VHH binders against Dermatopontin (DPT). Designs and how they scored, part 7

Target 1, 183 residues: Dermatopontin (DPT), of Sus scrofa (Pig) (p45846)
Amino acid sequence: QYGDYGYPYQQYHDYSDDGWVNLNRQGFSYQCPHGQVVVAVRSIFNKKEGSDRQWNYACMPTPQSLGEPSECWWEEINRAGMEWYQTCSNNGLVAGFQSRYFESVLDREWQFYCCRYSKRCPYSCWMTTEYPGHYGEEMDMISYNYDYYMRGATTTFSAVERDRQWKFIMCRMTDYDCEFANV

## First folded at step 27 (VHH)

Design e2 (from d6 with T95A T98H)
Fold by OpenDDE, last read:
Structure e2 (fold): chain B 183 residues (1-183), chain A 123 residues (1-123)
Amino acid sequence: as target 1 above (183 residues)
Amino acid sequence: QLQLVESGGGLVQAGGSLRLSCTASGFTWRMGWFRQGPGKEREFVASISYTGGSTYYADSVKGRFTISRDNAKNTLYLQMNSLKSEDTAVYYCAAEGHFTSELPDSESGYDYWGKGTRVTVSS
């Protein structure tokens, strides 16, 4: 439920209960535990706090069929103020996020932490709807199908609303090694 | 859409212990236990955040009950010690289904409910 805070899309949260990974205007680096990938993203927008968002992430272990992650790395940075499309290279899965806030554009830069699982390949990929549904609203994305993994995202940024919308790229992964190193 | 299945209920003597389990069909940010005794309204028992870093208990069970989660198994637990006759109830597992500002002890903060498991404490 939404509270009346003078902004129609904001609500109060008990931060001690939710475990937000950042404060407004502060950078953060979040990584899933070893062998886990991101399955949920939650966020609230605060116009008064620099039109910034607080973020929360949830991870789940990958199935045994994928084995242990063979390598993990940080992807290239997606700059603040820019719209971008990015998937993990080398068929990696999103296993974390890094971000810092830029006052000059009232936006954040973003960096994926990616993990590759052997030589598995993505297939049957699709993009989610926009999160949040509208600028300024809370964001609550949950992957309810554990057969799909987050490979990346595409985002748009509104210079008027000073907020960013996300579409997550979700894919299945082969249960065998494929010959394609980077699909 | 999210299914919750409780287990572990049964008959136990006063002063005894019992551990309840709740298996969820998927991920949820917040989970909790509620209970409904004979002739009583359903009441809050305990709640736990995703990370387990935040727990909340009803005063009536504080110090005796412990809520915990195994996220890898999508399972919620309730360890009940020093059970009393007043603890006799059907215990329901509950899970958050949407982003909410509701307090952890509010039923309205939970969207999914199990069918319940009966706990009977005899004197």
Scores: ipSAE 0.823, ipTM 0.901, lowest interface PAE 0.7, mean pLDDT 92
Fold by ESMFold2, fold request of step 28:
Parts: structure tokens; sequence; C-alpha cells
Structure e2 (fold): chain B 183 residues (1-183), chain A 123 residues (1-123)
């Protein structure tokens, strides 16, 4: 999946950005460095390259009050062709993404890389606006507030545009030990 | 509202070195340094991508200045060596605020700016 090289068309972008994790049609698996969580997502859409997207992710360390992650895992898969809503189980925070592209349906399946911070619980959750704002546009999601952490996402899919809009679920985390069950 | 705070400016002898720092209040993709000398327009000094893999320098500082960043600390650095009197300026930290096709040395590609830190290079 990670070796799907040699497709005929090149991504064309005049912005001097680097760190793209995939070529169009290419599967990828991205994890933040240990102790870090995803805080920014960029993406570009190419209709002629399989109606697919290249992705760029950035990470920041969690504050010391959260401590070190105690467990990290790949969450349950979100199948291609579906609109879906998912958060990391077990109060996890999103620390990565992986995805496979399927030429037969011109769409991707998705998984979150989730990390748990023991005795810390999410609260005051909200959803971002749509990214991209319109199908086919560039995505430029940045979390400027270190008090909010990505917990998951919901998506909608357009069969006409062959693209997916995302809303990210952002939550605060307690700065005290919580004893309640998972979200 | 992203905030940028520069530090490390001061008086230094020609041929000397100085290290500037800029702490951001949040995540930034591309960051850069600009400077404004007495009676001059603000000019590009150096720029660095989030990964550090894409750096750009003004010709006047190449080989003497090094831009770097520590993403875990949200901090941008400018190591200035072999300083000259023409390096005397207020140095501004700048950060990209939106996905754009602007060149890395263009002021219009940076939406957030610090208040600057003064560097004076004496003969």
Amino acid sequence: as target 1 above (183 residues)
Amino acid sequence: QLQLVESGGGLVQAGGSLRLSCTASGFTWRMGWFRQGPGKEREFVASISYTGGSTYYADSVKGRFTISRDNAKNTLYLQMNSLKSEDTAVYYCAAEGHFTSELPDSESGYDYWGKGTRVTVSS
C-alpha cells in the first residue's frame, strides 16, 4: 500500500510546503512522535489523480499535566464509501492517521491512532466547521488552543464531487484525576 | 489569536554572534525572520518550514545566519554569526496563518508578527 508509486500525473502545488505523507492513490500510516498529538491538518485535492488527497499532519507535545501516554492503538476502521462519526475509545486523543485508497470506489478507508492519558477525561467537546469548506478545496485546519485536543472526526461524502468533508471533534482534558468510565 | 514574542536582541561588536529566540503561543506551519534597519523597508532574513526541511535565506545573510526551530517548545531561533554593522535592525518573528501560494520570502505569506527585538552591531 505504501509503495504505490509510478502513477502518471503529478501533484501540482506552487506553495513551498513539505511533509506530505502520501502521494495520490498511496496508502499511508502516520504517527505523531511519542507524547505528541495531532494539532494541524492540511490536505490538497486532485480530481485527475484518482479524486484523492495528499495529507500533511503536524503534532505538538501534550502539556505536562497530562503526563505520558499509557497506551496507544489503531482505532476501529471506517470503511470507504460511508459517512461516519468516530472518536477514540477509552478517552484517547488522536495522535495519527492511517488510510488506504481504493481505485474501484475512488475513496479511502480511515483509522485514527489514539493515545490514552491515564486518569484524564475529555469534556467540553465541540465540532469544528467543515474541512474543506467546499468539496475539492484545500484543507487548512489548525488548533491554536492547547486546551483542546482532537478526539475524532465525522465525515460526509459526495458521490458527485468524489470528495469528503471533515469535522473534527475537539475536547478539553481534565487537569485532575477522573474516576468515570470512558466517553 | 497567535502571539509571537522575540527575545535575545542587544548590542554586539562587529564580527560577534547573537542568538534570537521567538516563542509562539500556539502551533505554526512556516515561520520566518524579517528585519528593518534605520530608514529602510522591512526585509526578509530567513524562513523555515514546520519540518525544518525547507529553509530560505536572504543573500545578505547566507552562511552567517542559521534559522532553526524547536516545535516541542513552539520556539524559533536565529543564530547570527560574523555580524556586520549593516545587520543593525529590529528583527521581527513572523508566522504563516493560512495555507497560501505565497513565496517563503514574501511578507504577505505571514499573518502573525511579533513586536521585534533590537540588534545593534557596533564597529
Scores: ipSAE 0.479, ipTM 0.755, lowest interface PAE 2.1, mean pLDDT 87
Fold by OpenDDE, last read:
Structure e2 (fold): chain B 183 residues (1-183), chain A 123 residues (1-123)
Amino acid sequence: as target 1 above (183 residues)
Amino acid sequence: QLQLVESGGGLVQAGGSLRLSCTASGFTWRMGWFRQGPGKEREFVASISYTGGSTYYADSVKGRFTISRDNAKNTLYLQMNSLKSEDTAVYYCAAEGHFTSELPDSESGYDYWGKGTRVTVSS
């Protein structure tokens, strides 16, 4: 009574979702639709495929109270092999990701796509727990509180495990324009 | 933590149509419909991924039912056409709560459930 799903089942992995934005060792560029920001990130690790990860993203519309995005841009590149901390400049929100794989370090460089909403300012910022919980594990980050927006991330890289852990920077945004252009 | 509320159930004649809705309190990667008929075990009906790029149906409803979702409204739909008496059941909305390797038709792949909406198809 149950149908054929048409996707091969592999243990410990979900292949029945929206798919992944990249293949291992390949670059990718993902952008949310206009007026949407990233609210969820999933990833699976493959040690045999260059200790690389496949990524999946989900976006949601911002509330009307924020208005339309006034500007969107790509941030500075975070280099492969390096640990880094970055938030969108000009109080922007993360609305996409771009990444390239580097064989020499078995790691990826990363670039945020950011969108600014008028002159709104972030406040009540916090960092999530580490994703994944341990190197090599699946990553599943979901922002369940839509009052908070992803402003950026900090990440650590293990030269031994050749994997990264992420903490996402989540903030509320003012419902008014503030004086600070880059908090 | 995620709340699911179904609506749209009711009495309909065989051959008729109904459209069920399920409103979620937040985002989820996967949503689905299950149903439980009288004296039967709960069974899979349909599942849909976040983008809608992946849909799955039970053989018994293929060609008759269509699952869709509006992410902007956090709402799941089930368009039911050409209804049959055997479609009589309480229909439950379900949502994924964690990264799982379970198949879309497996109840264990879903963590959140609605209270259900009753669909009765008369002969």
Scores: ipSAE 0.819, ipTM 0.900, lowest interface PAE 0.7, mean pLDDT 92
Fold by OpenDDE, fold request of step 28:
Structure e2 (fold): chain B 183 residues (1-183), chain A 123 residues (1-123)
Amino acid sequence: as target 1 above (183 residues)
Amino acid sequence: QLQLVESGGGLVQAGGSLRLSCTASGFTWRMGWFRQGPGKEREFVASISYTGGSTYYADSVKGRFTISRDNAKNTLYLQMNSLKSEDTAVYYCAAEGHFTSELPDSESGYDYWGKGTRVTVSS
C-alpha cells in the first residue's frame, strides 16, 4: 500500500491559464492536500498531439466528522489501451491521480491515490454519466453533492477515436466506523 | 446551486485600503470580482483560476488591487490598496458554473453571483 510504483515525484505546475497538471504526452502525479479528496475533473482533448488529454483536478476538505485520513496509498495501475473498472481498496476515497502516456497505443495508464478515513464504509453508490459525453469533447465533471465521494471509476477506450470515456463511482460514507474493512 | 456571500465593504478614505471576502458554498474553477458604480454599468475588476496561476485585472485597478483565493476555505479575496473615489461601487463576487471559452472578463463566463458589498471611497 505504501510501495513505490516507479513514478518520480513531480512538482505541480500550471501548464496553462487554467492550471493543467500536464502537457500532452507527458506523465503527471497529482495529490490532494492532506485531508482533501478529489471533487472535480476537467480535461481537454488534442488529436494532433497524440490524441492525448490535458487534465485538471480540484480537491476539497472532507467533513470534520470523517476525521483525519488514517492511511493513504497508490492503487494498482490500470493499463493503457484497456478498459477497466477500479475502486479504492479498503473503503478509500480518491485523493489523487497518476498517469503516463504511451505513444504505442495513443492512450494513458492510470493510477488512483486513495485515502482511508478510519473505518468508515461506503453506501448508496452510483455511477455518473459518461465524461466526456462524446469522444474528443471537453470533460467537466463536478461533484455538486458534497455528501458523495469519489471511490473510483470505470472507463472505456475507443481504438478508433483514441479517446477514453469515464464514469465515476460516487458513494456516501458512514459517519461511524463499520465492521467491514473493504466493502 | 452555488451561493456566494460577500463581506468587507465599507467607508474608506481615499488612499486607504480595504479587503473584501467572498465565501462560496462549494467548489468552482474560476472566480472573479465585478463592480457597479453609481450611474455606471457593471464592470470587470479581477479574476482568478482555481490554482491561482491565472489572474486577470482591469486596467483601472491593475497594480492597486490583488485577487487571491483560499480553496480550503472556499473563500475569494480582493485586497484593494490606494483606493480612489472612482472605486466607489457595489462589488460583486462571481463564480464559474460550466466549462466555458468565454474570456475571464466576460460576465457571461460566470453563472453564480453574490448580492454584493458596498465600497465607498471618500475624497
Scores: ipSAE 0.827, ipTM 0.903, lowest interface PAE 0.7, mean pLDDT 92
Fold by ESMFold2, last read:
Structure e2 (fold): chain B 183 residues (1-183), chain A 123 residues (1-123)
Amino acid sequence: as target 1 above (183 residues)
Amino acid sequence: QLQLVESGGGLVQAGGSLRLSCTASGFTWRMGWFRQGPGKEREFVASISYTGGSTYYADSVKGRFTISRDNAKNTLYLQMNSLKSEDTAVYYCAAEGHFTSELPDSESGYDYWGKGTRVTVSS
């Protein structure tokens, strides 16, 4: 659906268990199924084949108490070549990623697909460790604490390594409606 | 942190069928079934990737057993048909915990294990 965002996950021949959503330097768009959020991120870096990453994602349904998503959207672009920090607006949870590679800066721009769950608000937020732990390494982020949901990320960019480290922002969501429209 | 709970074991006549289930408390990449017969080492039975696009079977069960999973329910299944006395064992559910290059039939590739469910095949 998202224009020139490259090939869908199922189109790529790959050597991982479940494949990669993109070829090196290829744009991609990934959305969780309705009512699901991202709970795992895998990535490999290939220095020899374009100094870029191939990505894969996995999703799980939110608990029934959180209900159905009331709205979903693509968040504003995080520019290639820059370090950035972003959470989903409107108390949204991350339910997808899309990205395009830019030769001019040898890096990718990024957008989160965000979904809002009724009037629930995030709280008790924390950041993961760096993914990858060192530039160029494999990324294997899994949300083992199922009370936490991905809200966004902060990244660092190394022009020398031509890679990014990610820290994912993880929050609990209230089990009651709150008055805040955005936290 | 991840919990795996098997069910569906029991007594069954040779030639019969059973369906084993394993519920996970959350997300799992590759999952598999292993079994341990009396006095034997635990051995590989079958495994399946998160999407179901990659499956492996031990030669001894190929064509008789079918592994599947329902990711919306966090549940792994093993449909066991044409059961033989040699299939008598405790069956263990296992799940990959980290991105790995370990072989899908190797115990070392699985970080989480259930307590097992007993299957007895009578003649």
Scores: ipSAE 0.382, ipTM 0.692, lowest interface PAE 2.8, mean pLDDT 86
Fold by OpenDDE, fold request of step 28:
Structure e2 (fold): chain B 183 residues (1-183), chain A 123 residues (1-123)
Amino acid sequence: as target 1 above (183 residues)
Amino acid sequence: QLQLVESGGGLVQAGGSLRLSCTASGFTWRMGWFRQGPGKEREFVASISYTGGSTYYADSVKGRFTISRDNAKNTLYLQMNSLKSEDTAVYYCAAEGHFTSELPDSESGYDYWGKGTRVTVSS
């Protein structure tokens, strides 16, 4: 019932070959292995399949200087159809994603899986550019600088394009414990 | 931007085994091995996805070579068994640098390349 907005050509990817964590319109729960955080996010958009996206994630171990995760938890839900800003509480790092698709809004709700590393504090935070660059395009975000960790994201949702753009919040972490529980 | 460093090459007798390694300076979704023999064009050897759930081999190495990766170490491996003289080549590590629809055996699907490690199989 929606018009053709002239989305760019989408590449075909085999579900099994690319290791997608979900099929269109299906929910998923992805968690990094213990002691690892998300370092890459890949996604393809399908307008005909409910204007939904398939997602793929990659994790890497945190450096030894950061220590072992002391606690991990699921954050509060970011509702479908809404624009939102969220960072892991308690100075946590993003170590997973959970999502559910909602047909009524042709969008997904999102939860971060967060892990805290002792009392390390974030600093020198910045936001990435928008992913995807344009609605309907594939996402391919890779953090090549492993001194920066994903703390969260801010997203915008287009009710016209029925797609969501992401800016990831990236921060450095202290190699010592700080007194601030929530920076 | 991504650096690849191969190691493990050397001289080996036919029927022998050798294990190559490739260390990447960072994460990549897909990695592969290519090789270039004397007087020959570079050819595909094997490819592996991030999860390891998808592997692809050239027909000439199926059953003899095994590609694997340790993502925690950003390291790619190629276990080469039952080596033949025809396997003599410089072996190159390759890594994907962009989201592509290219087949895993296509050079165009890879953006980063190592300097190569020489494997010589004597008769």
Scores: ipSAE 0.818, ipTM 0.899, lowest interface PAE 0.7, mean pLDDT 92

Design e2 (from d6 with T95A T98H)
Fold by OpenDDE, last read:
Structure e2 (fold): chain B 183 residues (1-183), chain A 123 residues (1-123)
Amino acid sequence: as target 1 above (183 residues)
Amino acid sequence: QLQLVESGGGLVQAGGSLRLSCTASGFTWRMGWFRQGPGKEREFVASISYTGGSTYYADSVKGRFTISRDNAKNTLYLQMNSLKSEDTAVYYCAAEGHFTSELPDSESGYDYWGKGTRVTVSS
């Protein structure tokens, strides 16, 4: 678990009546309520505002079969300007995000907040399509199947467009404990 | 792909109260209520954002109706107080299915609809 980076949280309402966790060029820290995981991600891109994005997240409770989260933590930071692949360690599920904007790169660093549910194991994992579909476009990712949970993501960064595309890693979780952590 | 099921409709006397519920089969960023009275077109009633921080009401129901949602239960509510005969209608639950900048009172901003629940207000 990493220390507190002191990222601010401010809800911003846009014309669509969606709440955003950040303003452009602003850092943020978002965490789901206890026992909930991220199920949806929205984002809008603004080229004039440092080629940055505003982000919105939605959480839903995990089913009773998973029980209560046994522990939660912040994962390692994914550096701005770099392409990365990361899943929650110890078979954790994504339950939040931290991010800080870097003017020198016109990009953000990212950090997952992860929660582990006993010794449940992921299976039937897959990667979503790219979000956004094209650089500069809006993101709207929703997990419509509650049996699938976000375990992490992989991203690519365009130095030309100064934007990132995301693929989210989605997995089912066993309703029993397995002997192997971080499968 | 998202199913909405309304409940709570019925017969109520003018001045009475009624609480409608709508259960969604999945997550949605925005939900709302619409209604269609006898011989009338469907009209907007109320909408609510995911966080509940943004609510929108038709002028005809402001001060009388309250929209709320319980995300943990995937349930939308409409508390209807001081009911009038003019409130008689089939009430439909609606949910957003795409990222849109349309106004909350626009039907085009909603992609999923319930079958409706009938509310009858007697004089």
Scores: ipSAE 0.816, ipTM 0.898, lowest interface PAE 0.7, mean pLDDT 91
Fold by ESMFold2, look of step 27:
Structure e2 (fold): chain B 183 residues (1-183), chain A 123 residues (1-123)
Amino acid sequence: as target 1 above (183 residues)
Amino acid sequence: QLQLVESGGGLVQAGGSLRLSCTASGFTWRMGWFRQGPGKEREFVASISYTGGSTYYADSVKGRFTISRDNAKNTLYLQMNSLKSEDTAVYYCAAEGHFTSELPDSESGYDYWGKGTRVTVSS
């Protein structure tokens, strides 16, 4: 029935101060406000309540020097039950997530919400440490004050643990138009 | 790592109003205000979640103080109205540093602290 209402944000005391965007095994769709990008990801794993995760996200405005987002889109789906690596196409920055749970594979499919900012290109990219550090643990990723932006992620999946570890792909963005931005 | 800087303290007459500010150097989840009066232990005043949807107040300030935040400016505010002599204290800005299930009024839920701003209420 919650699926009938789409992916509502719901606040649950005792798990997250601002609540979680989803119930266990509930599908969800989260978008940052216009002009903002994801800067923090929190998650808790609920072994007893469906062996799934509840998620929360936070966003901040991009610097004025990056310009305004010219377009936003949902990136290609990353299938449940698969390990994957994806960045936003067209030099986009991650500004949201959506996900559905599939009991047939005991896992979630994922999509990034991506926004392109002017004609800037990513550079000096790196991957975070694994989140969580061990399957089943809490996840608490905060983007440090480096002018780095989330471009995507890579994940590993454990069917035994029914969980994923994430490494987020973080890049700086140029302060000039790049050759690919002009095509 | 995270820096918190309070401002807006001063001398005010009983019954008056004052607005405190706290600027954070980066993203924060929950933020709060604590205070320490002369010869007293530091005590909780108010806290606010990242979205502003969850606020908590000490009983002694309910109805008189309002906590708010402006995430675009990384700034936390405390509007203090109907001030009393017992509100005289150093007011500290605090921010959640690690993911925790601590209650919003617990000092142990806040890893980062400002140096404080002094508020003196006279009559």
Scores: ipSAE 0.504, ipTM 0.742, lowest interface PAE 1.9, mean pLDDT 86
Fold by ESMFold2, last read:
Structure e2 (fold): chain B 183 residues (1-183), chain A 123 residues (1-123)
Amino acid sequence: as target 1 above (183 residues)
Amino acid sequence: QLQLVESGGGLVQAGGSLRLSCTASGFTWRMGWFRQGPGKEREFVASISYTGGSTYYADSVKGRFTISRDNAKNTLYLQMNSLKSEDTAVYYCAAEGHFTSELPDSESGYDYWGKGTRVTVSS
């Protein structure tokens, strides 16, 4: 089975808009370009193809007032088959996703790619509605409010539907340096 | 709600060129240009996917118009060359607002629309 964490696969361009970063059952690693963060998530579910999903992401630059990211890293793994809650450590913003599929549970493990922006701190955090809205549906999450940045997610997994529902954690970032290391 | 603001319209002589811009207030996947000429229904002009890997043009503008976008600036462009009197129209910027199976040239695939910018091509 194809499950390596490697460089991102090319999106499909020939007969689809922007394609998907993975085929069903395949592992993938997606990173935004330097200085950009994830602002959109799309996904389709295919029960016939291992109850798995194909994913795509889009990125946009952070405002120039945030400057360049000071460091980036892959967060700890969130294991397949489990519900989990995770934000980027060190006040990081989500700038990518990495995932591997496991046939035994018909589910994926997940890691966020996180980037820290100097000593800026998140505040006014909120949680999106469920994505997908119902298990098995398409995901179409867009961050329309450019003042909010993805910090992480909480997820639930249905063993019956063999699908994972996400609520993304969205926060503003201060325009000044603060002393908080992780809020 | 996503806001789309067109600019660059104006009066131009036949054979001339104009570049239209459309600035979006946030991220969008597919974007496009439509136009409505005097006494005509609104018609598709061009569209472009987020990556730019998928572009479509109406036959009437192929080879003369070029659609492009700058995702870092949330801006869509339409370079219009070799303009003709029949290109006179109000040009509308449009953006996909939901995951859709609609064809790129279908108005129903676009949920957000600008107010339009007028292009007048004088003979």
Scores: ipSAE 0.527, ipTM 0.765, lowest interface PAE 2.0, mean pLDDT 87
Fold by ESMFold2, last read:
Structure e2 (fold): chain B 183 residues (1-183), chain A 123 residues (1-123)
Amino acid sequence: as target 1 above (183 residues)
Amino acid sequence: QLQLVESGGGLVQAGGSLRLSCTASGFTWRMGWFRQGPGKEREFVASISYTGGSTYYADSVKGRFTISRDNAKNTLYLQMNSLKSEDTAVYYCAAEGHFTSELPDSESGYDYWGKGTRVTVSS
């Protein structure tokens, strides 16, 4: 507001270039379009009214060599106030996020939207660096390599900072038929 | 490292039209077009957000140029109509590389740049 560079407020460029999927403390459910997976995550931390994050996501089509997703589901809930580690079951790829805020713990619960690509298996998995790098900072995670797909995340929570750091779990998918994980 | 490759430049008569393309080697949020005429500083032309919901145009091209993008193909476009000799320039594709508070017409908001494509508008 009063920190503006003297331009009219409507010309001030905020961090929400494409908007946010949620307002502070608002629950949300985000799903990529069919046949697409999450490739980017943005978030800004707002200290207003007890601290929370606004989120934005971007998706891209999977290569045609992966075929169509055979099924999609919401994975098991990761409860607010806890550190957690989760990957999509059944070799699923992350295609969305769902979250609800709880004032009792001043934190969010989380679920991944997961989609299975039959006859393809994850391999060569690794974890990203921390997002954000420090509590309270913006997140700006982009998957620059189309060879890697998000499988899940591990998170650390700070009750003092009222914020969560994420490391996203990224894996390659085979380009040949793989029956090892078909269950 | 993200690579940007422009195409579609060429020679065109004044009043004509031309469409530029820029293919990115990976995902990017905001993208834009800048241009540099002979003996001039590089100047902003247009930019577009990832969703296409936020577009910006330099006053000199507003109403004549249209920016668009196809996110499934990582491709940015600039439709240039009613071309004038003043539009003669090397046109550069640019892409945001980090989350920024920079204005969308500021070069500082773009970390990745193509090598450019030449547009010459003749009388």
Scores: ipSAE 0.521, ipTM 0.756, lowest interface PAE 1.9, mean pLDDT 86
Fold by ESMFold2, fold request of step 28:
Structure e2 (fold): chain B 183 residues (1-183), chain A 123 residues (1-123)
Amino acid sequence: as target 1 above (183 residues)
Amino acid sequence: QLQLVESGGGLVQAGGSLRLSCTASGFTWRMGWFRQGPGKEREFVASISYTGGSTYYADSVKGRFTISRDNAKNTLYLQMNSLKSEDTAVYYCAAEGHFTSELPDSESGYDYWGKGTRVTVSS
């Protein structure tokens, strides 16, 4: 009865050992454990299952030199159907993702979960290549350099493909308080 | 580039236990242990997913070996109990470097490899 319900989804080649945080078109909210930030993003696109993506994330502790997070919050919403650019306000680092699917536009809205680390400031920022590289492909973003932290993303949307390409914004953080540089 | 460093190998009597460690220089999704016995091809031992929710063992080690990981320390472990002479090998730590459809017991699913640690099981 119930033990075999997962068998049909296996026919779509589930490539994630750790599963997905969402079903297709399901809203989700993912937060790293306290003191951790997102270091990896995986996603598959399911054309036959609603033309939407399933997501998974991984987190790692920040180094001790960065200190403890002083505040965390959900950033302003990025509307479904729009191309957008967003970073965490107040020099925050991305520590989670929240998303809801909208049938009216056949796309998702997005929010970052952001955590501020004392009065540290981002610098030496750069933007990753496209994830996925082509619409409909698997997404496999890993931050190998512990000196860089995810600050946000810019995205482009294809209404024809019903998919979104991401470029993640990656920055170093100072090892000193930069109170004056944040105003 | 990700680096993997194994430790904990040594000489142990049959029936004994040994714990191997592998420290990674960064984040890894799936990790695993492979081994190469004298004059043999390298073979799969065990693997574990990032969350630990998916583990696989070669039939020859099931019930005797336990794979685990501590993600906060970027460290993979292999607890080896009830050791047999057939377990004598160089044990290699391996890590997934890209999203793949390869089976967890396939060497081609692992992009990063350690230099290995030698385990010798005496009778």
Scores: ipSAE 0.528, ipTM 0.767, lowest interface PAE 1.9, mean pLDDT 86
Fold by OpenDDE, look of step 27:
Order: C-alpha cells, then sequence, then structure tokens
Structure e2 (fold): chain B 183 residues (1-183), chain A 123 residues (1-123)
C-alpha cells in the first residue's frame, strides 16, 4: 500500500539518556510543572517503527511579571493525517503536549495544554522555521529568546514521507492586562 | 549565544570539599563539567541531562563528585568531595547547543563554554 522511500540526509541521535516522553507508536501526555511553559522540543524519527517519532520537551518558569497561571486546559484535538494551525485560545501559552499514534495513517494526533496568565496579551508574534528542516531528520527547536513564548504551532504532513514538519508560533506577552480576550 | 559563568573555585586542602556553580543565560538540554590541570589536556568530569535523570562521571571522580542542576535557575552545580591534589585544575562549564550524536564525555558534544574557575587542592 505504501511506497518505500529513502531519506536523503543522515540522522544523528543523542545518546544521552534524557528520557523521551514516548516510545514509538505509543501515546503520551506531557505537562510542564505549574508556572512553566514549553521552551524546547526535540524529536527523532524512526522509519522502521511505524514512521513515528519520539518526543522530548523542556519547560522553564515564566517570569514573575506574568504572575501565576490563572487557568490551564487542553485544547481541541488536531487529527492525524491532517495539516493544522492552532494557537492556544484565550491568549494562553503552550505548557504541554498530548499525542496518540494512528497506525492507519502512520501519523499522530495532537493536543496542546495551554495556560493563561491573567489577561496578558500576545504581541510581536512570529513563526519559526520548519522543524525538522527535512522529513526524517532530527527535530531540535529551542527558544533562545526568553521574552518569547510558544503560543501554538502549524504543521504539515507528508503522505509520502509519513512525517510532519512544524512551525512554532512565538509571541511576546504584555506586562499588563489587555482588553482582548483572544488575540 | 549562550553564556556560561562559573563560580566557586578556590584553594582547598586535600580531603576538603568545594562546590562549583555555573549559571547559564538560557536553556540547554545537556550540561557538563570539564577540567584542565597544569600541563594536561582538558578532560571530561561530569555531565547531566535536562531532567537530571541521567548523569555521567569520569572514573577519576566517581564517588567523590556529584553533578546537579536547577533548571529554574539555569544553574549547574558540581559538588566536589574528598578532593585530591590531582583535582587541581581550571574547571569549565559546558553546554550543548544542538542535537548531537556525540557522547556525553566528548568535548565536541558541547557548543558553549565558560571561561573557567580555578580549583587548587593543596597537600
Amino acid sequence: as target 1 above (183 residues)
Amino acid sequence: QLQLVESGGGLVQAGGSLRLSCTASGFTWRMGWFRQGPGKEREFVASISYTGGSTYYADSVKGRFTISRDNAKNTLYLQMNSLKSEDTAVYYCAAEGHFTSELPDSESGYDYWGKGTRVTVSS
């Protein structure tokens, strides 16, 4: 049913036992500790294991200026096999990921765990480059500018490569409450 | 891009203890300590993963040194106990900058380096 394909680029793997949040073909649910948001995402691709990826996440505390999260929730599911664009509703920040693997499409569905900080509003938003750079490659996204927070992501799925590329939506947050419920 | 600043070095008697700190300007998945003694090449000391769940030590410091990190403070620590004269060196903090297949004890696995802090162990 599915054609075979080769990867044009050699893959490297981190041999550090950093504890991937999932095994291939397995679902996972990852949440940052309270008051923290996702600042880094790593992933390795395994063609033999269902063209699936293992994922790792890192969190960091939000600055005191944002205060404590006022509420957190799981966003709507983004279905496997589909391309999607999603940001946290209510000006929330990404504080976790949940995913389930689907053998029928060799892909995963995804949910964001989002936390809102009072009525702070995002601004100066931008999208990162594609991660991974090429299908089948390692994914390594790190936010080096800590004034920016992950608000969401957009992703494309290749039915040929059976892999996804991600662009993360990064935004600054106001140090005051704004009147916009969801920007 | 990422800055590392070591502190805590100094003079200590053999058998004594010392705690080094390294403050990073940002997040990094892997951090480690290296050292360079007088007339010696730089050598691996210890490494720690982001979660702290994975640590790796040079044989020469196993059982005496403990690496730890506080991610909330972006700070790496090295608790050095039972210090020996052979531990005399400039200790460098190192941090991973990109996904790598290099082993934790390989210098090539680290992209950012501090300026070092000097540890002198007297007999």
Scores: ipSAE 0.801, ipTM 0.886, lowest interface PAE 0.7, mean pLDDT 92

